# VH-VL binders against q0atu2: the designs that were tried, part 321

Target 1, 119 residues: q0atu2
Amino acid sequence: MLDKKARIRTSREYRNVFEKGKRLSGRFLIIYYVENALDNNRFGFITNKKIGMAVIRNRIKRQLRAIVREYQGQVKNKHDIVLVARAGIGKSSFEGMEKDYIAIMKKAGLFARNANKID
Below, E stands for the ipSAE of ESMFold2; O stands for the ipSAE of OpenDDE; V2 stands for 0.75 times the mean of E and O plus 0.25 times the DockQ between their complexes.

## First folded at step 16 (VH-VL)

Design a80 (framework fv_dusigitumab; at its last look DockQ between E and O 0.10; V2 from the best seeds 0.00; counts 0 for: pae E 11.0 > 2, placed apart)
Fold by ESMFold2-Fast, scan of step 16:
Structure a80 (fold): chain C 119 residues (1-119), chain A 122 residues (1-122), chain B 111 residues (1-111)
Amino acid sequence: as target 1 above (119 residues)
Amino acid sequence: QVQLVQSGAEVKKPGASVKVSCKASGYTFTSYDINWVRQATGQGLEWMGWMNPDSGDTGYAQKFQGRVTMTRNTSISTAYMELSSLRSEDTAVYYCARDVGYDSGEFYFDYWGQGTTVTVSS
Amino acid sequence: QSVLTQPPSVSAAPGQKVTISCSGSSSNIGYNYVSWYQQLPGTAPKLLIYDNNKRPSGIPDRFSGSKSGTSATLGITGLQTGDEADYYCGTWDSSLSADYVFGGGTKLTVL
């Protein structure tokens, strides 16, 4: 699971990302993102009823959190990012969601090798 | 059966705009981003930007920001690239190309249009 | 002024083998997979190699790719006159540009 400091939790914080942020769409995901004034990244997740029943929405939310956590080290510092699951995501595989996330983040310019990681 | 078919050659004067089309067939148009790549005479390939035909989202190379606009018409599965304030240095062949990013998480162009020659001269 | 560096030309005789190098940095080749494109005279580029070393259907195994660190290599064996073309490497650049980048191209002449 993501640490508490890495989560967007309040409605005001979500509104700020939607109002001031940029938007980018993939096949299964939409991201809204804005640079923050903090020393860390924060993530929010939205899965609405159009996706399906609560058990499906809960599975998708867990899988998205797992994907975000796995790629956390590749995200440029100081961003608030909200992932909104599209209605069709329920029929995607875990790998499909993962590839969609990677592609969107790269096109948004949010994925980069950290300065502290040398190959 | 996947095909990208581009519009014909254009001759323009400096300061004009040109709009190149790219008609897709043989796949679900809205499922793959279209990129535009140009090649000046005797030069290499230069990436211009990508356009998501489902959302209309775009990303442009900094060199073309402010001069390029990439759009689409989903009813006819056609992508467009418009370049304004043309200069002689914009004389090139312009290609549209499909990327597989959302399938792979990596970007490469699996199908290309045949190219559109744009000549800018006075 | 290409972000990825290729030799401008390479030549060999029919039946020989040749390699074409492509050098980048940690933000492009070092981080992302590399593709290669073949451009025959007067034609559009064609995907030749993707994901560093995979071939699309219809590409013979005479064509191979590899990547080590921040460099990629295209190998061609059993050269044929029909292989005369310009060859371009390409990849995503995850630096400040967040762009797709191509090598400067290598003209292969089969003499």
Scores: ipSAE 0.827, ipTM 0.916, lowest interface PAE 0.6, mean pLDDT 91
Fold by OpenDDE, look of step 17:
Structure a80 (fold): chain C 119 residues (1-119), chain A 122 residues (1-122), chain B 111 residues (1-111)
Amino acid sequence: as target 1 above (119 residues)
Amino acid sequence: QVQLVQSGAEVKKPGASVKVSCKASGYTFTSYDINWVRQATGQGLEWMGWMNPDSGDTGYAQKFQGRVTMTRNTSISTAYMELSSLRSEDTAVYYCARDVGYDSGEFYFDYWGQGTTVTVSS
Amino acid sequence: QSVLTQPPSVSAAPGQKVTISCSGSSSNIGYNYVSWYQQLPGTAPKLLIYDNNKRPSGIPDRFSGSKSGTSATLGITGLQTGDEADYYCGTWDSSLSADYVFGGGTKLTVL
């Protein structure tokens, strides 16, 4: 799991990201991201009923956390980032989800310039 | 069959704006980003930016920030690129191209429009 | 002036092999997959290679791509007159405000 300090946990923290942050949509994910005043990045995850039943939502959430954890060290520092699962994500593979994440993070300029691609 | 068909040639004066269209067919328009690339006569390819037809989100090259606007009309599967404050250096062939980055995690352009010649001259 | 560096021109006789280099940095080729595009005279670019070494359908196996470190290479064997064109490498660059970048292009002449 992600370290507690690397997680957005409060409603206030989420609101801050949504209100002050930038929004970027991928195929399966929407990300909201904003700079923070910390020395680390924080991630939040949102799934809704549109993606499926609770068991599916929980699965997707676990998968997203796994993806974020995998690439955590490659993300530019001092950002709060909220991942919102889109309706179609329930039909995607883990690999497809991962690819979408990578693509959207690149387009957002959130991957560090010294990041190494993970095959 | 995937196809991108662009609007016709444009002749503009310096300071004017130009809007080029790119009509997509043969695939789900909202599933792929549209990129714009230009090429001055005898020069190389220059990337201008991307537009997500589903959300309308865009990302512009730093060089064109504030001067380029990429939009779309999903009802007719058409992408638009508007470049303002035209100068002679903007004379080029402008291409739209489909982006398959979501599939590979890397960005490449698998289908291109035929190009639109934009001439800026006084 | 291009972020990616290509030789301005290469030439060879029909049936021969040519290679086109594309040099970048850790923030672009070093991190991202490289694509190659062929542009025949008076036409739009065409995808030739993606993901460093993969060919789209319809592209003959005479065309190959490779990547090592911060450089990429396009190989063309059995050179044909129809291969005379400009060739561009391209990739994503994380250091330039998340821009896609192209090489300067290489003009291939078939002698």
Scores: ipSAE 0.195, ipTM 0.793, lowest interface PAE 3.0, mean pLDDT 91
Fold by ESMFold2, look of step 17:
Structure a80 (fold): chain C 119 residues (1-119), chain A 122 residues (1-122), chain B 111 residues (1-111)
Amino acid sequence: as target 1 above (119 residues)
Amino acid sequence: QVQLVQSGAEVKKPGASVKVSCKASGYTFTSYDINWVRQATGQGLEWMGWMNPDSGDTGYAQKFQGRVTMTRNTSISTAYMELSSLRSEDTAVYYCARDVGYDSGEFYFDYWGQGTTVTVSS
Amino acid sequence: QSVLTQPPSVSAAPGQKVTISCSGSSSNIGYNYVSWYQQLPGTAPKLLIYDNNKRPSGIPDRFSGSKSGTSATLGITGLQTGDEADYYCGTWDSSLSADYVFGGGTKLTVL
């Protein structure tokens, strides 16, 4: 769902975010984020096998991508952002993940406007 | 008026399980998370986890992972916390609390149950 | 173990002012709103302050809260004997565990 240039793709890109970025945890998600030198945001997504079977992990990735796509216009530009699914996220609803994403992005200062209206 | 009314005191032997209930009234039960917090005699508050009554989703503190189960019955507006493999260290007052912030990402407990004393002794 | 550090006790005379500190880190107090809870002896905790400095209805303005950096402070003026209680700060910890955390509690004695 995200354009190719809005994706974090390489191990080097992921490592940069983990090593130099800030980290925040929510109920279901952890984000790592760092300023980049581009004119756009880039997003990465991490799940692991402890979350569940491949079908469940793929559902979670699709849901997270849909959430990021829905709110990407409100995200401050020039950031690399990696979303890491917490153990136990497989028990969460889409709405729970969405609320968690909004809350954690607000706490990170990555949403620029109408924080109460982007729920 | 918002009320959370908990089940009565329990005395258990080591190795047993306990299930504490928390009946909510005065608000829409499915609109707020229920959290569980315990307090051993003379000690501080210890958060155990949260449960979303609408979805049934839960999140447990790492210390209790594998021993705690939080559930609900929405038809009677009641939340439950079950703690298994009880030890003497689990002797405490167990509280349910309403969490304001599921929708906003703000976390605080505006209403609390009266507490349920669980004593684990042989 | 308390993630948030509070003094174990404080005391003051009726009518005086006291402050109770709560020290944390960037992952909790630094990023998240702080709440304070009052627990009278033998009772459940009661919400006293939320969102760092807001009072629920029915809490007198003698109670105040503030936050600076990774520390929060509860202020109580015009102390009354009925204020003798344990006071806990609490906040969400946005670290890997993502737990709600309480301070260790502060016993207030009004002498």
Scores: ipSAE 0.007, ipTM 0.632, lowest interface PAE 11.0, mean pLDDT 85
ESMFold2 (binder alone), look of step 17: mean pLDDT 92; pTM 0.947

Design a81 (framework fv_dusigitumab)
Fold by ESMFold2-Fast, scan of step 16:
Structure a81 (fold): chain C 119 residues (1-119), chain A 122 residues (1-122), chain B 111 residues (1-111)
Amino acid sequence: as target 1 above (119 residues)
Amino acid sequence: QVQLVQSGAEVKKPGASVKVSCKASGYTFTSYDINWVRQATGQGLEWMGWMNPDSGDTGYAQKFQGRVTMTRNTSISTAYMELSSLRSEDTAVYYCARDVGYDSGEFYFDYWGQGTTVTVSS
Amino acid sequence: QSVLTQPPSVSAAPGQKVTISCSGSSSNIGYNYVSWYQQLPGTAPKLLIYDNNKRPSGIPDRFSGSKSGTSATLGITGLQTGDEADYYCGTWDSSLSAGWVFGGGTKLTVL
């Protein structure tokens, strides 16, 4: 999965993203995001009990981490991003979650090619 | 059976505001974002922004920041675009259009409203 | 100004072929899929091509799309008088100011 350096780990760090960040919703996902003062991006994942039982929540969380890992090179640098799964996500396919993630990240302005390069 | 039906033509004075509506039918209104695109007389298409009808989230083109507001009323499956501080150069046909981003991961406009003519004149 | 560059006009006779170019940059066409819209006089735009080269139901195979690098092309074969319209390309721009962008439009005249 994601390296520890790329994960939001503490309740204080999650609270910072929720309190200071922007929010955008997709069909199955909500993201909260804020620019950080680090050299890298960090991701957090929240799957609440409304999604279903632990086995379903664990599957969703694993799949979301896999999606984020696959697309991490496209995320604009220096952001803390928390993905919150919506109640209906348990009925989505892996591809459905992936497409929702891509669309919301693009609309948030967080996806770019070569964000750190100059022309 | 997907249809977007817009409100009728408007004539406004400079400095006024205009609010255009776009009523959706034939699909789940909250599942697809609504975009607004305008076309000034004899000119090309100009994107103004997107609005998520489920959350109310919006994204506006820089040119319209501070003057445009996009909202919705989910109980009647209707999207709205309000443009304030109208100038003569805002005379245009305003279109709403549905995007498929959440289904495809890429954007395109599969259905368009018929357009609303807004004329700004003294 | 339009972010994507199209020729302002193109013309040909019935039965001929035309191509309409759409030029962008690495942050828009180079990164995202391109769609094309046909606008007949006095009407709303209509989706003609999506995902670079796919046709929605009801669009004849005389219309085709392609993309290479930072440019896209709309091809129309077997031109008919009913094809006379304005054609627009469009895509998402993934630059620091993300949003949708259109080409300036191309007026197709069938002579």
Scores: ipSAE 0.768, ipTM 0.911, lowest interface PAE 1.1, mean pLDDT 92
Fold by OpenDDE, second read of step 17:
Structure a81 (fold): chain C 119 residues (1-119), chain A 122 residues (1-122), chain B 111 residues (1-111)
Amino acid sequence: as target 1 above (119 residues)
Amino acid sequence: QVQLVQSGAEVKKPGASVKVSCKASGYTFTSYDINWVRQATGQGLEWMGWMNPDSGDTGYAQKFQGRVTMTRNTSISTAYMELSSLRSEDTAVYYCARDVGYDSGEFYFDYWGQGTTVTVSS
Amino acid sequence: QSVLTQPPSVSAAPGQKVTISCSGSSSNIGYNYVSWYQQLPGTAPKLLIYDNNKRPSGIPDRFSGSKSGTSATLGITGLQTGDEADYYCGTWDSSLSAGWVFGGGTKLTVL
């Protein structure tokens, strides 16, 4: 799991991202992102009922947290980022989610390195 | 098979606007971004921006911010690029191109339209 | 002018090998995969190489791509008259203004 300081945890923190942040949609994810006044990034995750049953939603959330944790070091600092799972994500592979995340983060200008690059 | 078919040549006066269309077929239109790239006569390729046909989200090159608008009509699988306040320097062939990004996490253009010539002259 | 730098022209005789360089920076070629495009006279660009060194179906193995550091190279062996075209490198730029960037293009002349 992400460190506590790397997580968006309060309703107020989420609301701030939604109200002041930018929005970009991928195939399986929507991201809301805004600069914060911290030295670290914070991530939030939303999986609503359209994704599926609670078991599925929890699985998706765990997978997204794993993806975010894996590439956390390549994300530009000082951002609050909320990941919202889209309806089709339940049928996607982990790799599909990962690629979608990478693409969206690149378009947002938040992902500095190519995740597939091995130099 | 995947095809991108663009609208015909345009001749415009300075200060006018031009809207070029790009009709996609052979794949799910909403699954891939459409990019626009132009090329002035005898010059290189210049990226203008991307558009997500599903969400309508866009990202424009800084040079065209405020002058370019990329839209789509999903019912007919058609992307549009409108460029306003035209000037002679905008004379070029304009291409639409499919972006492979969400499938691979990497961006490149695997299919291109045939191009649309836009001429801006007094 | 172009974010990526290519030689304006290269030339060689049929059967020979040519290389086209593409120089960028850490924010583009340094962090992202490079793709190459071939543009025959009077036609739209065509994808030639993607992910630094991968060929789409239909592209002969005479064409190759490589990347090292902040530079990429397109290689063409067994040069044919039909290879005479303009070649462009391109990649994503991960700077503050994220977006796609092209090289200035290289005109290949087959002597």
Scores: ipSAE 0.886, ipTM 0.945, lowest interface PAE 0.6, mean pLDDT 94

Design a82 (framework fv_dusigitumab)
Fold by ESMFold2-Fast, scan of step 16:
Structure a82 (fold): chain C 119 residues (1-119), chain A 122 residues (1-122), chain B 111 residues (1-111)
Amino acid sequence: as target 1 above (119 residues)
Amino acid sequence: QVQLVQSGAEVKKPGASVKVSCKASGYTFTSYDINWVRQATGQGLEWMGWMNPDSGDTGYAQKFQGRVTMTRNTSISTAYMELSSLRSEDTAVYYCARDVGYDSGEFYFDYWGQGTTVTVSS
Amino acid sequence: QSVLTQPPSVSAAPGQKVTISCSGSSSNIGYNYVSWYQQLPGTAPKLLIYDNNKRPSGIPDRFSGSKSGTSATLGITGLQTGDEADYYCETWDSSLSAGYVFGGGTKLTVL
C-alpha cells in the first residue's frame, strides 16, 4: 500500500498540479508535476473511461500505485506528481507500465537516487 | 523495418540558421522519442536534445538551450532540428536517433539516421 | 570535454582480444545502464551493446560488455579487419537535466 501522506486526495490539490505543473508524456502515461512546500512527495492517479471498463481501470490504478511505491526512494523530494493513464495502457504488461514510468520520471529530471531496480 | 532518413548536406554562413529533417518509417512514429546528436570533424559524439513526437515535449542540452528548436510533423512522420546563430564550430555531421527509453526504462539509441553534414564557413 | 572517459586509441592484431574502458561517476554509469556504439569510417554509429551486456540481433558474440561500479568495459575477441572503427560508450546522467552523455570515443586500429 502507498502511504496516505504520499497521496494527493483533494480536487483542489489536483487542480493545482494541472494548472501550475509541467507536463511530460510517455508511451502509456502522462505525468503532471510541481514542486510542493511539504516534507514529502505526493502522488495522484487518474484512469479515464478511454482505458476501458471499471475492472480494467481499477487494475491499472492498483498496478500504478504498486510501481510508484516500489520506486518511491528514487524520486526527488518535495513534488506533487499526477499520473494520467493514456488510452492503450490496458493492453500493456505490468513491466511495460513500469518501464514507461521509469523513462518519463528520468526525462522529467525527477529520479535522483541509486535505484536497485536499475542495477 | 525501422528506418530514419535525413535531409541532404547544407552550407551556411556564420549567423545563419539551418533546419535538418529526419523522416521515420517502419514503426509508429509517435511511440518513440527522436534525439539529435552531432559530431564535429574528427571529434566525438555530442548529445543535443530529445523530442517526443506525440506530445511535442522537448529536452535540450544546456549548451544548446536558446539556440536549438526540435519539432515534428506527425502527418509525414518527420522530425526537425533547427540550429540558429551558426558559428564555424557548428560545422559537424548531425544525426537523428530513436530512443527506446519508454520500452526499456533505460536510455539508448537503437536506430540512427545516416547523418546530415552542415558546413559553416564564410 | 566528454563526461565519460575512454582511452583515445587501442591497437591489436587480427585474431587478438581487446578491451575498451569507459569511466564515469555515481550519477551516470554508477546509476544507469551503459550502451556501446560502433562507428565505421564515414558511417553513422550503430548500436553494439545495450543494458550493460546485451547484444542487438545481428551483433556477433565476439562483442561483450560489462559494468562494475562507475566503469564499463567493451570486450572484442577474434579481432577482424572490419572491426577497425571508433567505439563510444553512452549512458544517462542524473546530474544533468534530462541528458545523455557519451564517452570521448576510442579509435581501434587493427594492425
Scores: ipSAE 0.686, ipTM 0.886, lowest interface PAE 1.3, mean pLDDT 90

Design a83 (framework fv_dusigitumab)
Fold by ESMFold2-Fast, scan of step 16:
Structure a83 (fold): chain C 119 residues (1-119), chain A 122 residues (1-122), chain B 111 residues (1-111)
Amino acid sequence: as target 1 above (119 residues)
Amino acid sequence: QVQLVQSGAEVKKPGASVKVSCKASGYTFTSYDINWVRQATGQGLEWMGWMNPDSGDTGYAQKFQGRVTMTRNTSISTAYMELSSLRSEDTAVYYCARDVGYDSGEFYFDYWGQGTTVTVSS
Amino acid sequence: QSVLTQPPSVSAAPGQKVTISCSGSSSNIGYNYVSWYQQLPGTAPKLLIYDNNKRPSGIPDRFSGSKSGTSATLGITGLQTGDEADYYCQAWDSSLSAGYVFGGGTKLTVL
């Protein structure tokens, strides 16, 4: 679980990221991201019905939160980041989602540390 | 199996643009980023940018920002790199290369095109 | 100008061992994995090492890689005349201008 302060909660906050933010796509994930005026990062997660039934969408969302939490220390501060799961994500492994996340975050310039190694 | 086949040599005048193609085969074209790297005669490798063939997203090296455009045509599994406002120092061999980042979480080029020689002269 | 620093040349006799260094900074080699490419004269580069120390299928054990801090090393043992080539290190750079960076290349001459 991510801390409450690190979560995007309202429709207005999601809309701001979509309207003002930059977008990058991976294989299973799309990220939208924008610098915020806060002292911390906030994450949002969108798993739409194209992915599958509620039980699958809830599993994916939980797994994405776990991935984000594990790599939180690598992320440059002061960003709102929304992860949107693509339709094909339901067939991915946890490791596949994790690798996709690492690649897109690095390509976005949002990772400041080696995401696959910590001291 | 996996192949990247590039277009033939080009000779251009200063101020012109050049568009190099890279045709992919043997894999799902939209699943891997294509990168462009150049090498001037007797010089080292210089990264120019990456292009996601699924989304069309790009990331360009600072030096080429504003002069380079990377695109693709998914119906023919072909990536393109267009460089504008050519100068003599743009004379180089231009390579396309496949990036495995989405599979590995780490970045490296597992397959390269054969290269396209671009000569810029008066 | 290359971002990663390699010696411009290295030489040894057949059967000997050489090492090629690659030095960077915290934003590239320090935080990201290193790859090595071999470029034979007149050809495109070929992947030799990835993820610091892994070999693709078809690359013999005599090629090895390692990384410590902000530096990486390519090792070649049992040198053969066919190893005469330029060798390039590469890493992702996580700084403000995120992207790939290459070393300046090392020409290996087999005496």
Scores: ipSAE 0.613, ipTM 0.876, lowest interface PAE 1.9, mean pLDDT 90

Design a84 (framework fv_dusigitumab)
Fold by ESMFold2-Fast, scan of step 16:
Structure a84 (fold): chain C 119 residues (1-119), chain A 122 residues (1-122), chain B 111 residues (1-111)
Amino acid sequence: as target 1 above (119 residues)
Amino acid sequence: QVQLVQSGAEVKKPGASVKVSCKASGYTFTSYDINWVRQATGQGLEWMGWMNPDSGDTYYAQKFQGRVTMTRNTSISTAYMELSSLRSEDTAVYYCARDVGYDSGEFYFDYWGQGTTVTVSS
Amino acid sequence: QSVLTQPPSVSAAPGQKVTISCSGSSSNIGYNYVSWYQQLPGTAPKLLIYDNNKRPSGIPDRFSGSKSGTSATLGITGLQTGDEADYYCGTWDSSLSAGYVFGGGTKLTVL
């Protein structure tokens, strides 16, 4: 679980990321991201009904939070980042989600260090 | 066998648009991003952007923003790159290349098309 | 200019060894894996090295790669005339809004 200060909490904050941010899609994830005026990064997570039932969506959300927490130290500071799970994510393994996250964050230029060096 | 086969050479007037195709075979087309790279005569390689064939999402190098459009047709496993408002300095060989980054978490091009020569006349 | 710096040319005789350098910064080579591509005259580039030092199937062990700090090196031993080509390093640039970047290329001549 991420600390409260590292989470996007309000509809207004989500709207800001969607309206002003950039968008990149991976295989299982879409990210929307924008630089913020804070001292830290904040993350939001969206798992919509096209993924599956609530139990599956909640599992995916917990797994994504765990992945984000693991690689938090590699993310360039001062960004708001929203992860949107794509429909096919329910069929992915934890490793598959992790690899997709690493790939898309690197392509977005959001990783300050090479994630593959961190076990 | 993975193969990327590109369309034939094009000659265009300044101000025109060109659309280059890249037909993939030997793998699941929607599982790997397609990148576009160009090379002017006697010059080095210049990355233009990538396109995700599953989602249709694109990311373009800043230099080409507003002039390049990357698309695909999944039913025929074909990627397209269209460059508009052509100038003489756009004369180059244009390559498509497959990106394995999603499988490994890394970013590199394991297979390349043969290239399409685009000449912008005079 | 290219953001990754390579010497424009290198040369050596058959059977000798050569190294080609690729110099970048903390936002590219310093934090990301480096790949090398070989381009024979009149052909498309071909992946030669990935993940700093790994070879795809079919690439002989005469070709090697390494990385230290913000620089990478391609090594070629037992030079053959068929190795005459342009060699490019490439990596992701981790600066926000950046993308994949190539070195300026090095022309290898086997005399």
Scores: ipSAE 0.066, ipTM 0.742, lowest interface PAE 5.9, mean pLDDT 87

Design a85 (framework fv_dusigitumab)
Fold by ESMFold2-Fast, scan of step 16:
Structure a85 (fold): chain C 119 residues (1-119), chain A 122 residues (1-122), chain B 111 residues (1-111)
Amino acid sequence: as target 1 above (119 residues)
Amino acid sequence: QVQLVQSGAEVKKPGASVKVSCKASGYTFTSYDINWVRQATGQGLEWMGWMNPDSGDTEYAQKFQGRVTMTRNTSISTAYMELSSLRSEDTAVYYCARDVGYDSGEFYFDYWGQGTTVTVSS
Amino acid sequence: QSVLTQPPSVSAAPGQKVTISCSGSSSNIGYNYVSWYQQLPGTAPKLLIYDNNKRPSGIPDRFSGSKSGTSATLGITGLQTGDEADYYCGTWDSSLSAGYVFGGGTKLTVL
């Protein structure tokens, strides 16, 4: 779904974000984020075994990637951002995950002025 | 049965600091952000900032940057807001409020503490 | 003055309908959902409306909200003496100094 260049792929890159990044928690998501030296944003996704069976974790990962892709144009450039799913996310709806993502990105100051929909 | 119970009224001199507490019960304390909102004498509601009780992360309104500190103690489900370098215009009722944070950039406060009156006078 | 503009007071008789306006800009109401809070005399605020027009459990349907452009309104039908309170709108402000902002409040008197 996301361009390959927009994805954090190596364990070293994930470690860098976890160790040096800022952390913000939502209800179902935690984000870790740090400014990078690249010309683009990169996203990583972590779904731990405690969330549930592989089929549930894989569904959540796909849904989070879809949400991130939908809003990628609103994210401030040059950041590495890792989304970590919290226990209980498997009971959330797609809309619930989306709302949580928007809220935490907004609180982090990572969304541009037009990130919120005009009603 | 969600409740936020705040500490009692305080009278302070200009230049002092005040620390208000907010004890949560009836829900998982670490699952919801705590916001602080004040209501100055004769004025409306003013947002001061939020604190994530799981991580300890905070974000403060620019007006209070450098003067406010928001913390928590998870073992007793209590949030704190400390305001330093108090001035007469800081005389207000200070509220803690729980934030659900689940929509497109709007935050809303579903439960509020009863308020703590802080009076700054000489 | 507050970032969101509300009339300072409104009044109506029991059983009547009243509306309270809340006016903002593109960076707040224009981009974000609006909430309304009721503050009874001597008490903390209470959430009345969220997401422009949704009610928390326990809020009667005579309270309603709406939003159009950069303005929001709170409607109260079947007005009761127990509705005497201050009413505040609130929303996120998406400007460079982003944060939550409230209206100046409206005192509702039930005559």
Scores: ipSAE 0.006, ipTM 0.540, lowest interface PAE 15.2, mean pLDDT 84

